# VHH binders against SET domain-containing protein 9 (SETD9), part 11

Target 1, 299 residues: SET domain-containing protein 9 (SETD9), of Homo sapiens (Human) (q8ne22)
Amino acid sequence: MPGRLLRGLWQRWRRYKYRFVPWIALNLSHNPRTLRYVPEESKDKVISDEDVLGTLLKVFQALFLNDFNKQSEILSMLPESVKSKYQDLLAVEHQGVKLLENRHQQQSTFKPEEILYKTLGFSVAQATSSLISAGKGVFVTKGLVPKGAVVSMYPGTVYQKYEPIFFQSIGNPFIFRCLDGVLIDGNDKGISKVVYRSCNGRDRLGPLKMSDSTWLTSEIHNPLAVGQYVNNCSNDRAANVCYQEFDVPAVFPIELKQYLPNIAYSYDKQSPLRCVVLVALRDINQGEELFSNYYTIVS

## First folded at step 23 (VHH)

Design n13 (from k14 with D28T)
Fold by ESMFold2, fold request of step 24:
Structure n13 (fold): chain B 299 residues (1-299), chain A 120 residues (1-120)
Amino acid sequence: as target 1 above (299 residues)
Amino acid sequence: EVQLLESGGGEVQPGGSLRLSCAASGFTFSRYYISWYRQAPGKQREWVSEIYSGGHTRYAESVKGRFTISRDNAKNTLYLQMSSLRAEDTAVYYCAKQIYDSTGWPFQHWGQGTLVTVKP
């Protein structure tokens, strides 16, 4: 009733809510209408938007260079000054000489996970979760993830508040709700997969892919795009990552958009493309599974 | 616009220590990761270390445990504390900030560099 009492009850309710989140997270396979929500305490950013952008571009550029021999159609559409910069990077790193050895036979020098490790000092991948009945999880497979590092991205089709999410929401535990009500559908199966692929085809500009569709396949080109499989924390598994929302700036290298694992449902470009990254809350060692402080409401 | 001014280089005996500084201006220093690179005579420039806006750090394997990167956001200054210096650490050391061209393409803005010479 009084303001001080109501604030005390609200804070107790917030703590109470976290006590039940692990139970809800463990039931994701049996609750088809669950939605993922960002907890209020994750509103404070651990790493700046500028460093999120810088990190993603560093990784995306490295992935592009690793696969340079397959990028000829994309390169033909870029300004000569940009093409020259990539060729200079390859010459400096001696990667260009290596790529020329058997360019007609080789697809890539390194696996994307190896590029991630060389770029950020760690790699992640999905595998069977350490939690009984959780299905898949995401693990640090190599290296050490320092506190505050961008570890993963939450893939999927992005819906504004007013946009319809009909059949996609039924039986779909991979709906992520941003703080402002924007939704990301991270389901890589069924109608969700079809919708994402349709939007990806809609936005394709010749050889230029305006989003990454490989997170829907067994051959992921962006190894960060596994965030939909990060399980919520539990009493036995403390959270070691949090979510941070990130809006892609209007000026973004068009040839690197192929690594963004998100695409807007509608053609309305009045809002920037929303992405969600996962950020380490502490140092995370090789072999550890990622667990988020994510909160799920049973609908 | 972006300016990076390295200092603190010099000659040092093997096993010695030096502290490099990089004074930064022309951007909001606290919001960006900043890196150290080095270029030994006749070699390509190589990454040494970096520190992010959230405070986490990364190091090249060759310097891990011997070099410590830090920042003072109040002074817009990046530091590299080098210890247990070896002959192979002889190089011009540069601080670097990622910047973008008009297409958003990321590249490094370099300082002028500061020479570190470790005596044989």
Scores: ipSAE 0.724, ipTM 0.898, lowest interface PAE 1.1, mean pLDDT 82
Fold by OpenDDE, look of step 23:
Order: C-alpha cells, then sequence, then structure tokens
Structure n13 (fold): chain B 299 residues (1-299), chain A 120 residues (1-120)
C-alpha cells in the first residue's frame, strides 16, 4: 500500500515543471539529461538582452499593426508623433502589398500565428503533447526555427523573492523559478488566473492594457505566450529550447505592453518586469515539439 | 554615437559576386542584431537580411540561397556576400541598426549606403 502512494507522489512530482531542488534531487538519477549546466552566470544567456528586446518589439509591433483598426481607443491616448509613425508603417506595408497583389486593399487581419510567421519565419502553437500523459505541448507549426531565436514566452504573474506565493504554489506545476529567486506563476486556472486578472485590472490605464491576459483564454493575441506548456526533455527527447530571463526596460512602448504576457504581483514599479523567453538551442523543424530543461545549474 | 559605414559596392555582371562590408562603431557590436536593406531606384527600401548576437540569420525570399550575411565581432564589421547577382539586385545597400527613441519606439539607424549595379 505505501508503495502505490509513493509511486503516485513520484508521478505527480514528475509532472511538476518546477525548477525546484527537491524535484531535481528525486529525478536527477533517472533523467540526467534534464539538467542544463552553465559554467558561468554570464553564459546563461544564449542571446543578448538587446536581441530579445528587438525580437519582442518586432513581433508586438507587427501584431499591433495587424489589429490597427481595433486600436482606436489606444491610439487616441498616444502622442501625435507616435500615431504618425504607425501611419507611416501602415502606408509602407500597403504599398508593398499593392505592388505584389493588384488586388483590393481589404486590410485582411491575419491570425496572430500568421503574423508571427511573417515576422520571424516560423510559428508555434499548443497541441497535444507527443509525451504520454503530458497533456499539452508546444509545436512548431510552420517554418524553421533557427538556433538562437526566441521561440516562446513564459506567461504569468511575477513574484519577487520576498513576495508570498504560498497559496498559488500548492499543487501548481506552472511555477517557474528564476535564478535570482523571482517566481513566475504560469497557471491559467484557479487562483492563479484570478490573481493575474486582478493585477491586470489594477494596472490598466483606461483603454491601455499593461499586460496580455488573453493567454488565459482560447483567443490568444500574443502567439508566443504559450511557454508554460513546453514540456521537459527526457532521455529520449533532448531539449531543443532553453529558458532565458529578460527584464523589460523602463522605456517600452506603452501601446505594446498589451502584448506582454507577464505582470508584476506588486504594484511597486521599482523593479523591472521580469519576462522569461524560450530560446532555440538548435534548428527546430516544422512539426517538432519543443522540449526544455526544467533545471539549469550554474557552476 | 552610432555609426555605420558601408563599402564594397560597385558594378558587376549578372551571375557575378560581390562582398559588402559595414564598419560599425559607437555601440557594443556583438550584442546587437544588424541588418542589410536595399533600395532600388524608384522603389521602397526593403529588408534583405539580418544576423543576431547568437549568430542566427534571416533572409528575404528574394535573396535566399544567394546572399550570405556574416559578422566579425572582433572587427565590428558586418558582411554581405552576394552571389548569382541579378539585374533586380541593383540598389543602394544599407547597413542598419535598430535604436530606440525616448518613448521606446524602435527605428533604424542607417549608414550612407553603397551602390551595387548589376549590368550586362
Amino acid sequence: as target 1 above (299 residues)
Amino acid sequence: EVQLLESGGGEVQPGGSLRLSCAASGFTFSRYYISWYRQAPGKQREWVSEIYSGGHTRYAESVKGRFTISRDNAKNTLYLQMSSLRAEDTAVYYCAKQIYDSTGWPFQHWGQGTLVTVKP
């Protein structure tokens, strides 16, 4: 009888996407490949913060332009100089399309995944994992993901090291732990969902959304915001992506914050918003599932 | 101050090859993705290629398989190796770095450009 309970607990522990030491200790012996070793903290980053920022801004700007007709309220709050810049971008885009398609300017709104593909050359989406009992996974749906590319974002509420996350952490397999102790709750259900929405509502400035809450729904606006469903690698399936921490700079276009899938638990704006991106460790082909290392050891 | 200086342009026959260089200064070159753009006469400027700090590259479909972007971080230099050149590749080629204004708006800082002419 005690053996079944222990096995059940062990199986549950295997499902936890925790970068927690206890899980590692229990599973290290069985899955040595689930550990990423980084010799120096400075080498933990596969790409520069500048490139992460650049990539995100490219995607977010493209999404904004795609949904430009829906952004009228937000645009009304922006300086004329910024509005003009968006108009210029739209004009260029339309001219390019006219040159290619003698056809009628129907501003066809593309799906977010299509925008991602157009912008980065690949798209990703959630689907049933190839791993038995893993539930959801993330797949490359179109194109080739090049090594070093940002391929996803880990959504959720961001907790500083000193902030209480006790209740949210109970039985929550979607807690991500950063190297410095910052935690991200990427759970889209239960109390986690409520907390995220509450914070999102708190930080809203009229029509300006300061975070993306759509990752909690079936209608995702930021197609990158699916990183919480990336499964851990196994002995049979090597990791093809890694986690990389990124602090959103203080100077960030306010109209594009609506696409950030992370929100701070506390209102205290003294700390930069922490995001976690997933970066490709190799070229990833269309149809492949993303797999990450749940734990990184910095030596 | 960010500075970009393109060189290596010239006249070449169809099917020929040319290597462009862009000398960069005023920023930590190795930390930024850098792009090539081109502008043909009477046409809009178009994106050609980009290379990231991690080394991955992207290409426009029109140049894929013919152009190769690379970088030397020690020399702060971006390269564009062009092969199998076509008449439609005739343009002023620009090196570009993304920079940000005080609002965080991303825009490109451009060099002066270098002219590539593909003529029989």
Scores: ipSAE 0.874, ipTM 0.955, lowest interface PAE 0.5, mean pLDDT 88
Fold by ESMFold2, look of step 23:
Structure n13 (fold): chain B 299 residues (1-299), chain A 120 residues (1-120)
Amino acid sequence: as target 1 above (299 residues)
Amino acid sequence: EVQLLESGGGEVQPGGSLRLSCAASGFTFSRYYISWYRQAPGKQREWVSEIYSGGHTRYAESVKGRFTISRDNAKNTLYLQMSSLRAEDTAVYYCAKQIYDSTGWPFQHWGQGTLVTVKP
């Protein structure tokens, strides 16, 4: 009588384990210590926060320059010294292109994934997972990801540990729990999408976008912002990335905030904005799918 | 107060090798990626290689397989091992550390440079 129903339930569970987050474990276990064991909790950083920042700024600046002609209102709000620096960077790039190809190219654009490749030597994108029934995954689409590189970012609305996450946490496989209890809701659909867009609109300063909302769309501007689709490791698929928490410094180029795929739920500006990056645990070849080590050891 | 001092440059024959050093001070060296750049006479400075706090490295395509960047965090020293040198590698070599102005704009703090000359 019950054989097929039990297999059906098991198949649904197999799908969830590749997107498992701490909160769904409330229905499986009420012992939080077994859900949070990480052998090196106090030394869980593979790359310094300073290098995370430097890497993100390098990528974000390249993305901004690639689309410079479409950002005139943003540029008009920047200090003239910053605007002139971008113009100088474009002048150098423009001269190099003209000299190499002997073509007058006043408008040169690349897809964001191509900019990522040119900047970091690799690119990633979401696609159908190599795991049957896992849905989406994230792949290295071009180049080699070296061990220790920032590969991706976990997008979403950031909730402080004392803030209510309503209701959005019920049945939501995209809730990421930081070590200090900060939550990131990376769901790009439903009420999670609405909340993120509401906070993004709340924080916008005229033409200045204070966060990236394009990860919610089919045309993402920050190609790193696909981390919510990185599946968890398994016995058959060893982890090749880990999560690393990062607080955005108070002094940050305002025109580049449009590429930060996170926004605080509460508009109080007391705490720095939390971001989460994914960092390579080994060299990762072109064509490989990313798998995280979230909850890899429990005891 | 960031200080970067390159050394180890000199003259070498084609196919030869050199090891450049960059002594760093005024910052926590182990927490920052550090880069090598070079500038040939009359040309713009170009990126050569960089090494991150986690140990991963990147190379310009023109030097990949011939140059090796490394760091010694105990000595606050960055290295560039150059091999199979060609005339086109003739340049002043600089180490660089990314720093930030009051608006958060990233720019490079440069060392004084060390001259590498590959004889024809």
Scores: ipSAE 0.565, ipTM 0.838, lowest interface PAE 1.9, mean pLDDT 81
Fold by OpenDDE, last read:
Structure n13 (fold): chain B 299 residues (1-299), chain A 120 residues (1-120)
Amino acid sequence: as target 1 above (299 residues)
Amino acid sequence: EVQLLESGGGEVQPGGSLRLSCAASGFTFSRYYISWYRQAPGKQREWVSEIYSGGHTRYAESVKGRFTISRDNAKNTLYLQMSSLRAEDTAVYYCAKQIYDSTGWPFQHWGQGTLVTVKP
């Protein structure tokens, strides 16, 4: 009996070591490709925060429009001016489609991945990793990811340096550590899931969802919210994406917050919501698995 | 204040080439993606291309392989090299930057546009 448990634990370890930060740190000497060198701290970002914001808003707005018929409760909470803007966008979209397809096609609801493809020119999804025993990975499912593009978001509960994360961190391979010590718990199971849901419930404003909780389910509404399953690079698998930190601006369309896959552990209105996005380091072809580098060394 | 000024439009024969420029001011040009749009007579404005701060580019299918978007950050200038021009490319071409209102709603700031006419 003890041998099976140990084997199970070992198998689990093998699956999660590619995401486990302490293990990665200990094995950095053996995996030099896991290190990213940047000459200046200011040049650490592959893409500007402004462009990250722009990209996310493009995607989120497209998702919102795609699901417009399901947003009636949220729309009821929005000013008429905002509603009108969405109506205008819908009208333009319908006219564009009519011009192209001569088909009075009813606004067909697309899958989130299809919306992503239409918006950014590529799509990503979770699948079984090409790494043996790594479990899940993230793949480009359609299109070409260009260098510098945002390809994913790391979902999860965001903890400040001073916030307790002890229980959530035990055996949790989905803890992401930011450069400044902020932590993101991207675990979609166990206590992590409960904590995220609790915080999500806390921050909910009636019909307005202030974060995305669908990444905790099999039916995700934000197709970018799969970054926790991106495996680390190895000597055999070069990194094709990197992590980039992003603080969500205080001014953000409230109806689009439902697509943000991050929630602050503490209700501190004074601190910006930290997000982590994955950015392509090179062109990534359809069918390729995403592999990240974790450590940035400023020289 | 954000300002965008398009230039380089004109008349060209089918199969010809033209290079458009957009001079930008009033913001840190290098940090923002910038887009080209066009509006043909009697048609809606359509997206043509965009270039991001990291140099990544995207194109509408209708112009892919024929148009090249580029930027010179030192000059705060956006370019659109158009080749193999077609009659259907006839339009007013606009440079656009995304800006936000007080609610965070994204919308485009437009230049005045430059007219491109492709005719035999």
Scores: ipSAE 0.887, ipTM 0.964, lowest interface PAE 0.5, mean pLDDT 89

Design n13 (from k14 with D28T)
Fold by OpenDDE, last read:
Structure n13 (fold): chain B 299 residues (1-299), chain A 120 residues (1-120)
Amino acid sequence: as target 1 above (299 residues)
Amino acid sequence: EVQLLESGGGEVQPGGSLRLSCAASGFTFSRYYISWYRQAPGKQREWVSEIYSGGHTRYAESVKGRFTISRDNAKNTLYLQMSSLRAEDTAVYYCAKQIYDSTGWPFQHWGQGTLVTVKP
C-alpha cells in the first residue's frame, strides 16, 4: 500500500516539477532553453498590448456573433446602439455567406475552434502531450500559427501579490507567476475551481457574465483558454511560445467579458484584470505541440 | 487624431503590378496592426490583408500569393504590393486601423482610399 502512494506522489512530482517554479529556477542552469533573454524591459513583449487587445476582441466578437442566438439575455442588457452594431455585423456576414456559398440562412453555429480558425487562421486544442508524464498539452489543430500571434490564454483566478494564495498553491502545478508578482491559478480542479466559480458568481451581473468559466468544463467557449496546459520547453523541445502579460483595459465590451478566462480574486475595481497570453515565437505548424519558455530574463 | 492616407492607386492591365501606400499618423504606428480593405463597385467592403506589430501577416484567400503587405515603422507607412492583378481586384483600397468607442467596441478607421482599376 505505501508503495502505491509513493508511486502516485512520484508521478505527481514528475508532472509537477515542470511547472514548479522553484524547481525550474534551480534547474535553469541545466536547461538554458527554458530561458528567454530580452535585452530591454520594453522588448519583453513580443506583441504590443494593442495587438493583444485587438486579437482578443476579434476572437471574442466572432465567438459572440457565432452564438448570437444564445445571447438574448445578454443582448437585452446592452444599449440599443451596441445591439445595432451586432446586427450590422450579422447582416454583413450573412451577405458574404450568401454570395459565396448559396447556402440557406441556416445560422450554422460553428464550434469555437472553428471560429478561432476562421478568425485567426489557426486553431488550438488540448490533447495528450507528446512528453511522457506531462499529461495534457496544447496543439495546433488547424492552420499555421504565425510568429507573433496570440495562440492561447492562461485561464484562472488572478491574485495580487499581497493576496493569500497559500492553500491554492499547495501542490498546484498551474500557478503562473507574473513578473510583478501577480499570480494566476489556472487549476481547473479542486479548491481552485471552487474559488474561480465563486469569484465568477460574485462578479456576475444578472445575465452578464463577467468572466469565462467554461474553461473549467469540457465545453470551452473560448478556445484560447487552454494555456495552462502548455508545457514548458526542454532541452529536447524548444519553446515555440512565450508568456506575455496583458492588462485588460478598463473600457472593454461588457458582453465580451464572458470570454475572458480570468477573474480577480478580490473585487478591486482599481486594478486592471491581468491576463496572460501565449505568443508564438516562431511559425508553428499544424500538429505541433506548444511549448513555452518559462522565464524571461532581462539582461 | 488618427489619419490614414492611401496612395498608389491607378489603372493597370491584367497581370500587372501595383504598390499601394498608406501614410499613417496620429498614433504609435509600430504598436498596431494595420489592415488593407477594398471595396469593389456595388460590393461590400472586404478585408484584404493585415500586418501586426510583430510583423506577422494575414491575407484573404482571394489575394494570397499575389499580394504582399508590409510596413515601414520608421516612416509610419503601410504598403500593399499587388501582383498578378485581375479584373476582380478593381476596387477602392482602404487602409484601416482599429479604434474603439467609449464602450470599447472595436471599429475600423479608414482613409479616403485609393482606386485601383484593372482593365485591358
Scores: ipSAE 0.885, ipTM 0.963, lowest interface PAE 0.5, mean pLDDT 88
Fold by ESMFold2, last read:
Structure n13 (fold): chain B 299 residues (1-299), chain A 120 residues (1-120)
Amino acid sequence: as target 1 above (299 residues)
Amino acid sequence: EVQLLESGGGEVQPGGSLRLSCAASGFTFSRYYISWYRQAPGKQREWVSEIYSGGHTRYAESVKGRFTISRDNAKNTLYLQMSSLRAEDTAVYYCAKQIYDSTGWPFQHWGQGTLVTVKP
């Protein structure tokens, strides 16, 4: 066959390979788990980036206020105007007269999951999946999740296109592939855990944590950061969430960065930090497990 | 500059209905959630309801089933349909949009408010 035909087929294969799994994998089943959800801005976005930001800031601020007695080192580094704003919010929330009378501030009054419920009207947590072979899953534990709400965040180390991910990607089912080729490694064990903690320590500014590392532990401070355990939809379980990509704005309250469950692998000062949220495709009742319609495994 | 202009307040008998409007300008209305708050005499402002860009809504427990928030993105207008009004609903009603200071710290931009008075 002519060389021009071979070049034409090669160019077609190169474009095709970035959009689909190998042909053998595509022909294994009528219900492949490798389908990609790729929303266009004008046609397929369930909630705006502005509302994702607004929702996250509302939650993060509530988490910060709930844990205020443990934030004193961070507060000492903030401008007085910002500290004054938090004191005003505390006066409204915690009956400021009683706060002023006490010499010793007690521990946080609510668990982070309860703060999530008070802020968004629902809470989520990981637990044993309703699918026998799936291990962990994520459930609505309290309240009702309305269609279009931000329900969860996909935690992990963020790799830009073509950055090395050796070795961490081998056999790793927690790799999330963004539309533009950015990868998020949501594995909370092994090498992935070590890499995330190393990047977190690298970026720390004294008492200021520039990302959340508690999603790697049993005591999660950001209760949204459980998205790596949301299972794919299947024939038996229709999807009820989808993924939306979100870039953190350059101007972001520094004291709230401690709740972002993502950190860039490279010390790249020009790229915005990529986050991924999970958004409800329908109303989700208390007790229901979350299942996603977008799941890309990098093999 | 963000501008919010409430209207539709007035006096109503207990059990009556009112529809409030909030005309918005100075931002891309369709991309932002917008909220209603109210302030009764001598009390702090309290959240009533909000509607997100994706259309989902949230309500304070005290107004669930009686109030309906909606938006018309083509007209840049937020609405609050109030029904089964009670004396406790007497307040100045404000629409609000979350805005940010130079550090990214979130706070509310308020309209001028519209007075709703439910007669005893």
Scores: ipSAE 0.736, ipTM 0.900, lowest interface PAE 1.0, mean pLDDT 81
Fold by OpenDDE, fold request of step 24:
Structure n13 (fold): chain B 299 residues (1-299), chain A 120 residues (1-120)
Amino acid sequence: as target 1 above (299 residues)
Amino acid sequence: EVQLLESGGGEVQPGGSLRLSCAASGFTFSRYYISWYRQAPGKQREWVSEIYSGGHTRYAESVKGRFTISRDNAKNTLYLQMSSLRAEDTAVYYCAKQIYDSTGWPFQHWGQGTLVTVKP
C-alpha cells in the first residue's frame, strides 16, 4: 500500500517539477535553455504592447462576429453606433464569402480554433504533452506560427503583489509570477476555479461578461486561453515561446471583455488588468508542442 | 496626427515587378503593425499583407509567394515588393495603421493610396 502512494506522489512530482519554481531554480544551472536573457531596455518585450492589443482585438472581434447570433443580449447593451459597426463588418464578411463560395451562406458558426486559424494563420490547442508525465501540453494544430506572434494567453485570476494567495498557491503548479510580483492563478480546478468564477460573477454587468470563464470548461470560447498548459523547456526541448506581460488598456471594447481569460482578484478600477501572453521565439510548425522559457533574466 | 503616404505605383506589364513605399508619421512606427490593402475597380477593399513590430509578416493567399512586405523603422517606411504581377493585382494600394476610437473600437487609418495598373 505505501508503495503505491509513493509512486503516485512521485508521478505527481514528475509532473509538477516542470512547473515548480524552486525545482526550476535549482536546475537552472543544468538547464540553461530554461533561461531567457532580455536586455533591460526591451522590458522583456518581444513584440510591442500595441501589437499585442491589436492581435487580441483581431481575434476577439472575429470570435464575436462568429458568434454574433448568440450575442443578442450583449448587443442590446451596446450603443447603436457600435452595433452598426458590427453590422458593417458582417456585411463585408458575407460579401466576401458569397464571392468565394457561391453558396447560400447559412451563417456558419466556426469552431474557435478555426476562427483563430482564419484570423492569425495558425491554431493552437491543448493535448497530451510529448513530455513524459507532463500531462497536458499545447500544440500548434494548424498552420505556421511565425516568430513574434502571440500564440496563447495565460488564463487565470490575477493577484496583486500585496493580495493573499497563500491557500491558492499550495500545491498549485499553475501559478505564474510576473516580473513585478503580480501573480496569475491559472488553475482550472479546485479552489482556484471557484475563486475565478466568484470574481467573474462579481464583475458581471447584467448580460455583459467582463471576463472569459469558458477556459475553465472543455468548451473554450477563446482558443488562446490555454497558456497554463504550456510546459517549460528542457535541455532536450528548447523553448519556442516566451511569456510576455500585457496590461489591458482602460479603454477596451466592453463586449470583447468576455474573451479576456483573466480577472482581478480584487475589484480595483485603478489598476489595469494584467494579462500574460505567450509569444513565439521562432517559427513553430504545425504539430509542434509549445515550450516556454520559465525565467527571464534582465541584463 | 497619423499620416500615411503611399508611393511607387504605376503601370507595369504582366509578370513585372513593382515596389511600393509608405511613409509613416505621427506615431512611433516601430511599435505598430502596418498593413497593405488594395482596392480594385468595382471591388471591395481587401487585405494584402501586414508586418508586425517583431518583424513577422502575413500575406493574403492571393499574393503569397509573390509579394514581400518589409519595413525600415529608421526611415518610418513600409514597403511592398511585388513580383510576378498579374492583371488581377490592378488596384489602388493603401497603407493602413490600426487606430482606436474612444470606445476602444479598432479601425484603420488609411493613406491616399497609390495606383498599380498591370496591363499588357
Scores: ipSAE 0.892, ipTM 0.965, lowest interface PAE 0.5, mean pLDDT 88
Fold by OpenDDE, fold request of step 24:
Structure n13 (fold): chain B 299 residues (1-299), chain A 120 residues (1-120)
Amino acid sequence: as target 1 above (299 residues)
Amino acid sequence: EVQLLESGGGEVQPGGSLRLSCAASGFTFSRYYISWYRQAPGKQREWVSEIYSGGHTRYAESVKGRFTISRDNAKNTLYLQMSSLRAEDTAVYYCAKQIYDSTGWPFQHWGQGTLVTVKP
């Protein structure tokens, strides 16, 4: 009986070590590839914030359009000017498809992954990691991820440096620490899930969802929101992505907030919502697993 | 104010090459992805290519392998090298930068365009 418990604990540890920040830190000397060196001037940005925003909006808008028929309640809350813009986009899309397919085909709703592919030229998804005992990983499922492209988002509850995260952090391998001390809890289970849902509920404005909670479910609406499952690089597996912090602008299409996989723990309107995106460090081929370098050394 | 000025258009024979330029001003050019669009006569404007601040590029399927987008950040200039031109490439080519309205809605700021005519 004691042997099964120990085995279970060991298995858990084996999975945890790949995401456990303190463990990684302690093994930095042995895993030099886990470190990313960036010039001080670059502030650890591989891609500009402007392009991050642009990329996210492209994806989110495409998702919104794809699910347009399901957005009736949200649309009812939007100004007519915004509704009209979406109608214009739909009209253009339909004309383009009609020209190509001559088929009166009903706007088939695509899977979010397919929308991602259509929008960015690649798709990503969760699957069993190639690393032994790592559990889940993230793979390029279709297309080529170009160097410098946003490839994923790290979902989760965002905590300011001064906010209590002690209980949520215990045994939680999905805590991401930003350079400025902001923490993101990307755990989709247990208390973390409850907290996220609670905050999501708090911030909801009627039919307007102010964040994406679908990453907590099996039906993910934002296909980018899988970044918490990106495993850390090792000596054997070089990093092909890095983390990049991004603050969501104060002016953001309200109807597209439903795709933001992050929520602030505290309802503080004064601080921008922190997101973390994963950015490709090199071209990544279809079928490749994403591996991140967690530590950035500013030199 | 954002300004985009396209140049380099002209007449070319099928199979020929042409290089378009877009001079950009009024924003930090190096921080923004910039796109090429084209509009053929009687057709809707279509996306052609884009290049990001990180240097990665994307292309429409119709131009892949034939067109190359590039940028010179020091000159605030976007380029489109077109090769193996076809009649169907005949269009006004536009440089575009994404901008946002007061709601955060993304839309494109366009240049005046440059005409490319591919004819025998």
Scores: ipSAE 0.887, ipTM 0.964, lowest interface PAE 0.5, mean pLDDT 89

